# Designs tried in a protein design chat: VH-VL binders against p14714r889to1111. Part 41

Target 1, 223 residues: p14714r889to1111
Amino acid sequence: YLRHEVKDPEKAISFLQDLLHSSGLSEDQKRLLRTSVLCREQLAKVISDSDIEGIEEGYVELDCSEFGLQESLEAVVKQVMELSIERKVQISCDYPQEVSSMRLYGDNLRLQQILSETLLSSIRFTPALRGLCVSFKVIARIEAIGKRMKRVELEFRIIHPAPGLPEDLVREMFQPLRKGTSREGLGLHITQKLVKLMERGTLRYLRESEMSAFVILTEFPLI
Key: E = the ipSAE of ESMFold2; O = the ipSAE of OpenDDE; V2 = 0.75 times the mean of E and O plus 0.25 times the DockQ between their complexes.

## First folded at step 19 (VH-VL; framework fv_ontamalimab)

Design y4 (at its last read DockQ between E and O 0.73; V2 from the best seeds 0.80)
Fold by ESMFold2, look of step 20:
Parts: structure tokens; sequence; C-alpha cells
Structure y4 (fold): chain C 223 residues (1-223), chain A 118 residues (1-118), chain B 112 residues (1-112)
């Protein structure tokens, strides 16, 4: 039924947008609806990424628009919520309102895809033990370019308990695809390629004695 | 305490096989790769191959391709290297080492001396 | 296979003096994702190799700051600012950018 739900995602997105515009909704209802719309748009992009070779060769173009960071981060957390509940892993979000309230210009849906995959992987490789959680941290560094233009460097840290991902999955993330690449490795590899398409995008997986983390850097114009 | 402990020295005749064990402790065995590196007497280091205890994937150096099998037993946290059709130029100290993707081979076993002589 | 060439193959150093070891690769060690997988190992007498430097210039945990690595592309250098008695042994560079991993020939460092 999940596949039937996304069978025609463009029509669903258009309907929700029209509903948001035409309805007399409270601010809480508008926020929930906007989050649902962003989540559906991400699902539509995930389905279309069956074109793995286009992503591998780097000829996929980014689809840039203005977006709010808070709605994007909330959509990411919502998308991983089912696995978080199933595995009994808590997600802790750590970013100040000044960061989450930013409006940016960029490919919101590809950003959500990147963050969702890394967060899902972190949950999958967190042992189902009491007291374990995944931390999702966002750090912003604002750069003024003259008097009129501002840019922000965003650092996303998805931190989870040691030991984290097996070395082979980290290797599959960065190496060329091959016949035996795992499903988990394929998702991480696509994510790494998408990060490289982002402005000043870098992705690194850190392993420390107590914690492991995805560290993602990218840059956006600040609206 | 992270440790790799290898099996003891072996003396073999040409044409025989040797199986060296590498017992891991103090860390999650499936989270790191295992490399095998050998060093002939008075010579430098030679990479032989890699195995992922997580997936069972391997990659072998061309010089030993077809004669080597690397395995990992996750229930005992032990990696093995089986080298067949031994010849005198296989005489070496054989090391196992665990690897992280970025740091590389950060913990090494004590080495296992294999002597192949007539 | 990527060939790794070290120079010199041996050197004698007065205690407290600097030492420098060169490592050259037959092709660039820059991986397509932007990292350079060049490592330095020290094998002290009677011991297994131990990791000193990873990714060209990062010191492994517990390695003194008198060790530094530098370089890019095909040319890399390990420097010891003040050689001490405990630094005696054979130094190897290694590349991990592509299979098979390959080592340099080794550089023996000894005290005069």
Amino acid sequence: as target 1 above (223 residues)
Amino acid sequence: QVQLVQSGAEVKKPGASVKVSCKASGYTFTSYGIHWVRQAPGQGLEWMGWISPYSGNTNYAQKVQGRVTMTADTSTSTAYMDLRSLRSDDTAVYYCARSDYYRGMDVWGQGTTVTVSS
Amino acid sequence: DIVMTQTPLSLSVTPGQPASISCKSSQSLLHSEGNTYLYWYLQKPGQPPQLLIYEVSNRFSGVPDRFSGSGSGTDFTLKISRVEAEDVGIYYCMQGTEWPYTFGQGTKVEIK
C-alpha cells in the first residue's frame, strides 16, 4: 500500500498545495500540511532515482527553489519515524531556532534524500538496547558576500553509538558500483554522489571509540 | 583492549598448505576489515588481500590469486588465511591487521612465521 | 598496480637532528571523491608495523607531533623534526587509493 500511495505523487503534491492555499487552516494545521507535502515530494524523487547510472555519471541536474529549513528537517525526521519506533531508537535533534528558521535557495528534496538516507543508516546500525539514540545536529556558518548577498555553510552531523557502519559499507559508499554491491551500500553510494552535486558538498563518515557519525557539509544562498 | 592474536609458527614442505588464524578481541569484529600482509626475510611488506567479516567480500593480490582463501568466523571473531601450493618463496612472516576505511590498518597481529623448505 | 618508490633506502641521523623520507607513486593517489589515501608505517626492531600517518598528514592517536606528513598527487614526504632513539626502525609508505594496496620498499632509519 505504500507503493500505491506514491503511484501518482505529482497529482498528490498538487492537490495538497491547492488545499493549503484554499483552506482556512490554523497555523498548526498549515505546518502539518506543509510537512506532509515535503515528505511526499521526497518520496517522488526517491522513486525516480531508479536512474542510478545518471546519478553515477553526474548528469542529474539540481532542482533549485526557495525553501524553509525547519520544514525540511521535520520532513526528514518524519520519514525515518517508522524505523525509529520499530527499532526502539530515540532521535535527538540539536539545532537552534535561528538555524532552523532560515530560508535557503537550493534543491530541498535532494537535501532531504541525503539526510534521510544517512539517518536511516544510523538507525539501522544502532543496537536495539535501552538508552541508545541517534543525534541529529545542524551547525550554520554565515558568510556575507558584499552588502547584498549572504551564504550559509551548513554542517549536518548524524551521530550514533559505536561501532556504527561496517567498514565494507563505508567502502561501498565511496567506491564505484559493482555486481555485488549491497542494497544498503547502493543507497549510501547514491547519497555520496548527490552530496558531490551540492555546492561545496562533502561527506565523511567518522568512527570513534564511543560514537560514529556522518558529517555532511554543503552551502546555500541565504534568502 | 583491542587485540589480534595469531596462530603459532609453521614449517611446511613445498606443495603443502598452511592456514593461519587471527583471533580478534576488544572490538566489534564485523565493523572492521581484515588485511593480510607478509614479509619475506630481509624484505619489505607485501599486501596479500582483504576480507570483510560483515559481508564475506574479499579482494586478493594477483600474485596469490587462485592459491589463497580468506575467511572469517563471526561466531569466534577469528579470521583465517589459507595459502595452498606452497613454494620456497612463500617463506615469510604473515601479519593480519584490522582496517578502518580512513585510518587503514591501525591494529596488527604479532605475526606468524611460515617456513617452506625441502 | 601503483608502484611506490621511497628515497633514501637508509639513513643515519644524529640524535636531535631532523630526518626526511620521500615517497613517490607511479600515478596520482587522489581518489575521485577527493581524499588521498597515503599512509606511513613504522616497523621497530622485532615488532609488527605500526600506523603513524593516514591520509597524507593526519597523525594516528598517540603519535608524537615531531612526525609530520605532507604532499599531494604523486609526491609525499614524512618528516621527523628531532629524531629520538625510539624512532629507529624501517619506515614504509603505503597507498590505499586502489586495489591492490602497495608499499614502498622501506627506509631504514638508524642513530649515528
Scores: ipSAE 0.749, ipTM 0.891, lowest interface PAE 0.9, mean pLDDT 86
Fold by OpenDDE, last read:
Structure y4 (fold): chain C 223 residues (1-223), chain A 118 residues (1-118), chain B 112 residues (1-112)
Amino acid sequence: as target 1 above (223 residues)
Amino acid sequence: QVQLVQSGAEVKKPGASVKVSCKASGYTFTSYGIHWVRQAPGQGLEWMGWISPYSGNTNYAQKVQGRVTMTADTSTSTAYMDLRSLRSDDTAVYYCARSDYYRGMDVWGQGTTVTVSS
Amino acid sequence: DIVMTQTPLSLSVTPGQPASISCKSSQSLLHSEGNTYLYWYLQKPGQPPQLLIYEVSNRFSGVPDRFSGSGSGTDFTLKISRVEAEDVGIYYCMQGTEWPYTFGQGTKVEIK
């Protein structure tokens, strides 16, 4: 029922975005519009996920296409801005210079989903103390494969102040789903499963005395 | 600075119930779990169960399943273990322990002696 | 349930000499995410247990470097390079890979 009801509004949003695109926008406006489009597409994809079990069991296929990493990261950050403001938690983005020009081949919407969930969780469980910051760091390692092909290993590190996620959520993230899994836990679990679907994808959660971190590793063809 | 302080010794009759408390301090209560482990006189450690103060989720050992209830009060940062239908073999020192997903039971309470005797 | 088996059950060591305790699990303790949740605890006389080693080989804060843990899969070892009087107590291995958590029988370490 919900999927059907969301389709029409989603299509309308899409239509409006197209109209805006053709209305003579400034460069900044174009960027915002692009970000909104990516968010809409991500939303549509998530809603289309009818069977969470499919993701959990690894039966979901990735929809790969060309995408810009910078745009993807912008979409991720924008998704958590409301919470960031509400919780008074600053987000510090640390991207290498090459991110702005990186074109990758992969499932960008799933990448956005993964990064937004981990970033959101990090913000959510940051203590309500003034001046705390969540660090969103990207590390890129470009590898040449032959004469004409390149791949990039990306490390996404989302660092947040201790104590980090509740133990139970960490457990739910890595352990099989059970009856009564929390909403947050389910999201993290799905995130973990999605990462596993990514090329050489790994997700780790580090817990140290002063900080905790999501560490996501994956590889993409660089185009 | 992280500390778990348990309630005092208990003497109970068979069939009675006992509720042991574990007051946590020095850390964010909901960020960690609480395990309960008991040790009969002269015996080894026996895992009883686990509770997440964050979610209230629990997992109990089969041996005490149906007789044990673990709870956590986030407002007071206190975990409770209620053991019902006590019998002589429940005589033990009961420990609460803070748990981290990776580090396991990293901080322990001082223990609570529960004696079940007719 | 995962059964944890320690050997030996008792050990008498001369001060300054090394000690080694083995812990075997009935099944692999390697979790799906790649971590191995094997822990070592020491219970000194009249005290609650205290964490020594977490995840096979990591020393907990404040634990002397004479303690070391190693192993993988189903076979684990705790080593004390130079046993001191303060090391007297009962050592337990514990698995936290799956419910229920289970302890070894304990190894009593005494000084000769």
Scores: ipSAE 0.908, ipTM 0.959, lowest interface PAE 0.4, mean pLDDT 95
ESMFold2, look of step 19: ipSAE 0.718; ipTM 0.878
ESMFold2 (binder alone), look of step 19: mean pLDDT 94; pTM 0.957
OpenDDE, look of step 19: ipSAE 0.869; ipTM 0.934
ESMFold2 (binder alone), look of step 20: mean pLDDT 94; pTM 0.955
OpenDDE, look of step 20: ipSAE 0.883; ipTM 0.943
ESMFold2, fold request of step 22: ipSAE 0.724, 0.706, 0.711; ipTM 0.881, 0.873, 0.871
ESMFold2 (binder alone), fold request of step 22: mean pLDDT 94, 94, 94; pTM 0.955, 0.956, 0.956
OpenDDE, fold request of step 22: ipSAE 0.907, 0.897, 0.893; ipTM 0.958, 0.955, 0.952
ESMFold2, last read: ipSAE 0.718, 0.748, 0.735; ipTM 0.878, 0.887, 0.884
ESMFold2 (binder alone), last read: mean pLDDT 94, 94, 94; pTM 0.956, 0.956, 0.954
OpenDDE, last read: ipSAE 0.905, 0.905; ipTM 0.959, 0.956

## First folded at step 20 (VH-VL; framework fv_ontamalimab)

Design z1 (at its last look DockQ between E and O 0.79; V2 from the best seeds 0.80)
Fold by OpenDDE, look of step 20:
Structure z1 (fold): chain C 223 residues (1-223), chain A 118 residues (1-118), chain B 112 residues (1-112)
Amino acid sequence: as target 1 above (223 residues)
Amino acid sequence: QVQLVQSGAEVKKPGASVKVSCKASGYTFTSYGIHWVRQAPGQGLEWMGWISPYSGNTNYAQKVQGRVTMTADTSTSTAYMDLRSLRSDDTAVYYCARSDYYRGMDVWGQGTTVTVSS
Amino acid sequence: DIVMTQTPLSLSVTPGQPASISCKSSQSLLHTEGNTYLYWYLQKPGQPPQLLIYEVSNRFSGVPDRFSGSGSGTDFTLKISRVEAEDVGIYYCMQGTEWPYTFGQGTKVEIK
């Protein structure tokens, strides 16, 4: 029922985005529009996920296409801005200069989903103290496999102040789903499963005395 | 300093109930779990159950299921273990322990002796 | 339930000599995420248990270097390179891979 109900509005949004694209926008407006399109597409993809069980079992296929990493990261950050403001938690982004020109081949929407969920969780469980910041770091390692083929290993580090996630959520993230799994736990669990579907994808959660962190590793063909 | 302080020794009759408290300090109470482990005289360690102070979710050992209730009061950072229908074989030292998902039970209370005798 | 079996159940060691305790699980403790949730605890006389090793080989804070953990799958070992008088007590292995958590029988370490 929900899938059917959201389909028409989603199509309408898409149509409007297309119209805006053709309306002679400034460069800044084009950038915002691109971000909105990415968010819409991500929404549509998540809604289309009919079987959480399929994701858990790893039967979901990735839809790979060419995408810009910077645009993806911008979409991720925009998704968490409302919560950031509400919680009074600042987000510090640290991207290498190479990210601005990096074109990758992969499932961008799933990447956005993974990064947005982990970033949201980090913000949510950061104490509402003035001056606290969640750090979003991207590390890129380019590997030349041959004269014409390049791959990039990406490490995403989402660092948030202690105490970090509750143990229960960490457990739900890595343990099999149960009937009583929390909403937050379910999201994290799905995120973990999605990461595993990505090439050389790994997700770790680190808890230290002063800070905690999500560490996501994945590899993409570099275009 | 992270510390768990448990309530004092209890002497109960068979069929009675006992409620042991575990007060946590020095850390964010809701960020970690609480395990309960008991040790009968001269015996090994026996896991009883786990509670998340954050969600209130619990997991109990089958041996004590139906007779045990674990609770957590976030306002006082105190965990409670209520054991009902006490038997002589429930005589033991009861421990609470803080848990991290990766580190396991990293901080333990001093223990509470519960004696069940007619 | 995962059954944890320790060997030996008792060990008498001369000070300065090494000690080794084995812990076997009835099934693999390797979790799908790649971690192995095997823990070692020491219970000194009259005290609560204390964490020594977490996740097979990581020493907990304050634990001396003479303690080391190793193993994989279903076979795990705790080693003490040079046993000291303060190491006297009962050692327990514990699995935290799945519910319910289960302990080994314990190994009593004494000084000769």
Scores: ipSAE 0.882, ipTM 0.942, lowest interface PAE 0.5, mean pLDDT 94
Fold by ESMFold2, look of step 20:
Structure z1 (fold): chain C 223 residues (1-223), chain A 118 residues (1-118), chain B 112 residues (1-112)
Amino acid sequence: as target 1 above (223 residues)
Amino acid sequence: QVQLVQSGAEVKKPGASVKVSCKASGYTFTSYGIHWVRQAPGQGLEWMGWISPYSGNTNYAQKVQGRVTMTADTSTSTAYMDLRSLRSDDTAVYYCARSDYYRGMDVWGQGTTVTVSS
Amino acid sequence: DIVMTQTPLSLSVTPGQPASISCKSSQSLLHTEGNTYLYWYLQKPGQPPQLLIYEVSNRFSGVPDRFSGSGSGTDFTLKISRVEAEDVGIYYCMQGTEWPYTFGQGTKVEIK
């Protein structure tokens, strides 16, 4: 294996995965490396999925595998931390350990992409004032099918102070792409399309007098 | 106390133009769009267009396309509708309304009567 | 453009009795993202319109529960379970699924 760094995220991911297999690391070091690998895998998927027309027309297929929810949520929070610090916006996470400890079958990287874009947008459109907070909540509803199969409906709530997103960006998120769609609107539109591809996926942006929120529903088999 | 306050009544001759103002207060002006809707005497509601104060994007009804310009001044929290080449069938009450993506037109101005007569 | 057709165009109701207004669209109002953007407005005499119902069946804040909306696809209904004097005015349906937004012709509701 090589110890020289590579700049291509996909090659860097392969190198780090090889390092995990070939090296005797502590459990904390392994956890940090796995989280770093997940972050880089998400970057590689974003680069490879730059084809907006393929996403809009539904040619993107989900890449499903077993994954731990805790690692995914940690990767998402880490990905948005730089903007959170720049804008002096705190992130408050609210999900029970029994929810975050779940192991699921689904497209982990697309889930991370969805959650990180909505978190980034929430931070971006929170006024840059001391002490303002974006709340990241996860709510689970377990659904038994027969005697042996279990599925979970996950509700992700990303809550930020009113007024939230400008109405025009909400329109760009949900309506068909047009000439002149903003870069911000395009990112949100791609996210909405990805949520629609998820099992029973729905996305709604709530605007209330005091708070605004992304509400994302999706369903996964429990492992 | 969300409020939209429109400019006063106008009397115009055919061929002239009119510019109706809509001053917003009690909310963040750039976070919501503005619709314009008119109502001819004794008739129903007719959508004219929409503007985003955030981006300046607009969408106009085909019937008034080419004769209407909608603008927004974020420094005064005021939207404007400028209708040119007026005809007698442009006589109506003109409303502005705040746009919410899900709730639609949730707050309306009081209306501005525009009368076009020779 | 989506044409919105209301029936009846006029309705006289005995106080305390129910009223029902139909709104039909020339094409489905189901948006590709899964919501149906059908609205009901009330214009009381001498006032601008006010929002009653959004997304087919959701009452706007402060709207009494005697108002209910229902329907799907192209067929929608506004019901008033017990008409009161303050409910007098012209009711409009509107679609917001696609540009341009379009209104029905209006239904004038009067008390007998």
Scores: ipSAE 0.719, ipTM 0.877, lowest interface PAE 1.0, mean pLDDT 86
ESMFold2 (binder alone), look of step 20: mean pLDDT 94; pTM 0.957

Design z2 (at its last fold request DockQ between E and O 0.79; V2 from the best seeds 0.81)
Fold by ESMFold2, fold request of step 22:
Structure z2 (fold): chain C 223 residues (1-223), chain A 118 residues (1-118), chain B 112 residues (1-112)
Amino acid sequence: as target 1 above (223 residues)
Amino acid sequence: QVQLVQSGAEVKKPGASVKVSCKASGYTFTSYGIHWVRQAPGQGLEWMGWISPYSGNTNYAQKVQGRVTMTADTSTSTAYMDLRSLRSDDTAVYYCARSDYYRGMDVWGQGTTVTVSS
Amino acid sequence: DIVMTQTPLSLSVTPGQPASISCKSSQSLLHSEGNTYLYWYLQKPGQPPQLLIYEVSNRFSGVPDRFSGSGSGTDFTLKISRVEAEDVGIYYCMQGTDWPYTFGQGTKVEIK
């Protein structure tokens, strides 16, 4: 199912990387292009990790490196931009500079995959009405284990207007895969499994009177 | 006001079928599941099955598998439970209930009495 | 099917006194994602069941705080800190961890 969504990401990545090295780009253009390159790297990772059995069994290993949270969050928003425009749904971001400026050690591309899928689903199930938006919030709790070791617990909240996802999609997200699982349900299920692989990772879907939300908790070493 | 209103009482002969309706109002019908639960006179609750009005997916209790069909009509916000080849031990009050994934069956219909008697 | 066993099946309580109902499952109700789908319902005389507790210990909206749920794995308990006349009825535990959903036999609570 994932392989049908992307056809030639390596060529797209190469093209964007060539533009990044161009001497004709401004500082702002290079920053925008780096966000685009990160988006394309995520697509390539999805194809290479399309082994659904491995994800379901939980043996997929994370590919950890140092990354900046701000660039990752911006890449996530860009990855969902086409659907946001198509459905006329605005995205509101709420993460303070102190949080977004953090540098973390972890699997940046899997984090983006998790956040993009939940954000896409939130947009898909937001009615196309004027003034409706999806809220993307990040909350941090820092835990120091000593003078040189800091860890941060991040809470990602992706909030959209009620009623939110149909109950069967929430069920498909958390239940074992079956032959009748929808495409949307498969994407959410893989996302739930990836969250479980992350350190102290939890995913919950809340349904309230006026809003519904994905709530994702995970922990990273803070650089 | 969230409400589930069921069809009226039925008296049937063994071998007949019954179709109970469950009309939903006050919420988005496709956002919640629908369960059917029955209660024989003087007995406890027995889960019969579930349907997603969104997808049409169903899951039926083994005891009634092959005799029950659950459907949902999104244009009228109405769920149906069709039980065939009725037996005397199918005499019960049949409830519909909407479900959320975490809260479970949070709103119930008033119940429909089905009596199977020769 | 997961068998749910309630104890006691009948309970006579002096008004204002506490009550406790046990529910045991034939296998763990802990789902692989970490949640436990154990519910408590009250069926008052002549009424459909109503939800009291979901996910072991969460009170549903409008349920008085004298009701509390606890437990894990296979053993669960519903407590009523002060039984009132309006609490009379049959209490059912139910599991939603695995298809088919199954109920306990019910515990009839009466005022003596």
Scores: ipSAE 0.747, ipTM 0.889, lowest interface PAE 0.9, mean pLDDT 86
Fold by OpenDDE, fold request of step 22:
Structure z2 (fold): chain C 223 residues (1-223), chain A 118 residues (1-118), chain B 112 residues (1-112)
Amino acid sequence: as target 1 above (223 residues)
Amino acid sequence: QVQLVQSGAEVKKPGASVKVSCKASGYTFTSYGIHWVRQAPGQGLEWMGWISPYSGNTNYAQKVQGRVTMTADTSTSTAYMDLRSLRSDDTAVYYCARSDYYRGMDVWGQGTTVTVSS
Amino acid sequence: DIVMTQTPLSLSVTPGQPASISCKSSQSLLHSEGNTYLYWYLQKPGQPPQLLIYEVSNRFSGVPDRFSGSGSGTDFTLKISRVEAEDVGIYYCMQGTDWPYTFGQGTKVEIK
């Protein structure tokens, strides 16, 4: 029922985005539109996920295509802006200069999903104290594979102030799904599973005395 | 400073119930779990169960399942362990302990002696 | 349930001498995320247990460097490089990899 109900408005949004695209937009407007398209596509993909069991078992196939990393990151940040504002938690982005020009081959929408969920969770469990910020850091290591191929190892570090996630959510993130898993826990668990589907994908959650962090490591062909 | 302070010693008759409290301080109560561990006289440590103050989710040891209820009051940062239908073999020191997913039980209460005697 | 087996169950050590306690699990304690949730606790006489080592080899805050943990999979070891009088008590290994959490039998360490 929900899938059907969401499909119609999604299609309408898509149609409107297409119309806007042809309406003579400024460069800034085009960028916003692109971001919105990426968000819509991510939404559509999530809605299409009918089998959580498939994700749990690792049978989900990645849909790989060429994408720009900067655009992806922009879409991720935009997804959490509302919560950021509401919680008065600032997001500090730290990207290397190379990110702006990086074209990668992979499943961008899944990447967006992973990063948005972890960033969102980080914001949610940051104390509502003025001046606190969540750090979104990207580390890129480019490796040459042969004479003509390059790969990039990406580390996404989402750092948030202590105390971090509740133990139960951390547990739900890494433990097998059970009856009664929380919504938050389910999201984190799915995120963890999605990361594992990615090339050399790893997700770690670090808890220290002053800060906690999601650390996501993955590799992409660099185009 | 992180601290867990438990309620005082209890003497109960068989068939009675006991409720032990564990007041937490010095940290965000909902960010960590609470384990309950007991130790019979001259015996080793026995895990009883776990509760998440955040979600209220619990996991009990099979040995005490059906007789134990763990609760957490976030407003007072206090965890409770209620053990019913007490038996002589329930005589033990009961400990609450704060838990982190990675560090395990990192801070312990001082223990509560529960004696079950006819 | 994961069974934790400690050896020896008792140990008498001369002050200044090293001590070693073994803990074996009935199944691997390596979790899917790559962490191993093996812990060592010390219960001094008349006191609650206190955390010594978490995740196999990490010393908890305030724990002297004479304590060290090692191991992987199903075999773990706690070592005390130089036993002191204050180290007297019962040592327990515990697994936190799966429910229910389980403790070893305990190893009583005494001073000769």
Scores: ipSAE 0.897, ipTM 0.955, lowest interface PAE 0.4, mean pLDDT 94
ESMFold2, look of step 20: ipSAE 0.729; ipTM 0.880
ESMFold2 (binder alone), look of step 20: mean pLDDT 94; pTM 0.956
OpenDDE, look of step 20: ipSAE 0.883; ipTM 0.943
ESMFold2, look of step 21: ipSAE 0.701; ipTM 0.862
ESMFold2 (binder alone), look of step 21: mean pLDDT 94; pTM 0.956
OpenDDE, look of step 21: ipSAE 0.887; ipTM 0.943
ESMFold2, fold request of step 22: ipSAE 0.692, 0.732; ipTM 0.858, 0.879
ESMFold2 (binder alone), fold request of step 22: mean pLDDT 94, 94, 94; pTM 0.955, 0.954, 0.954
OpenDDE, fold request of step 22: ipSAE 0.465, 0.895; ipTM 0.794, 0.953

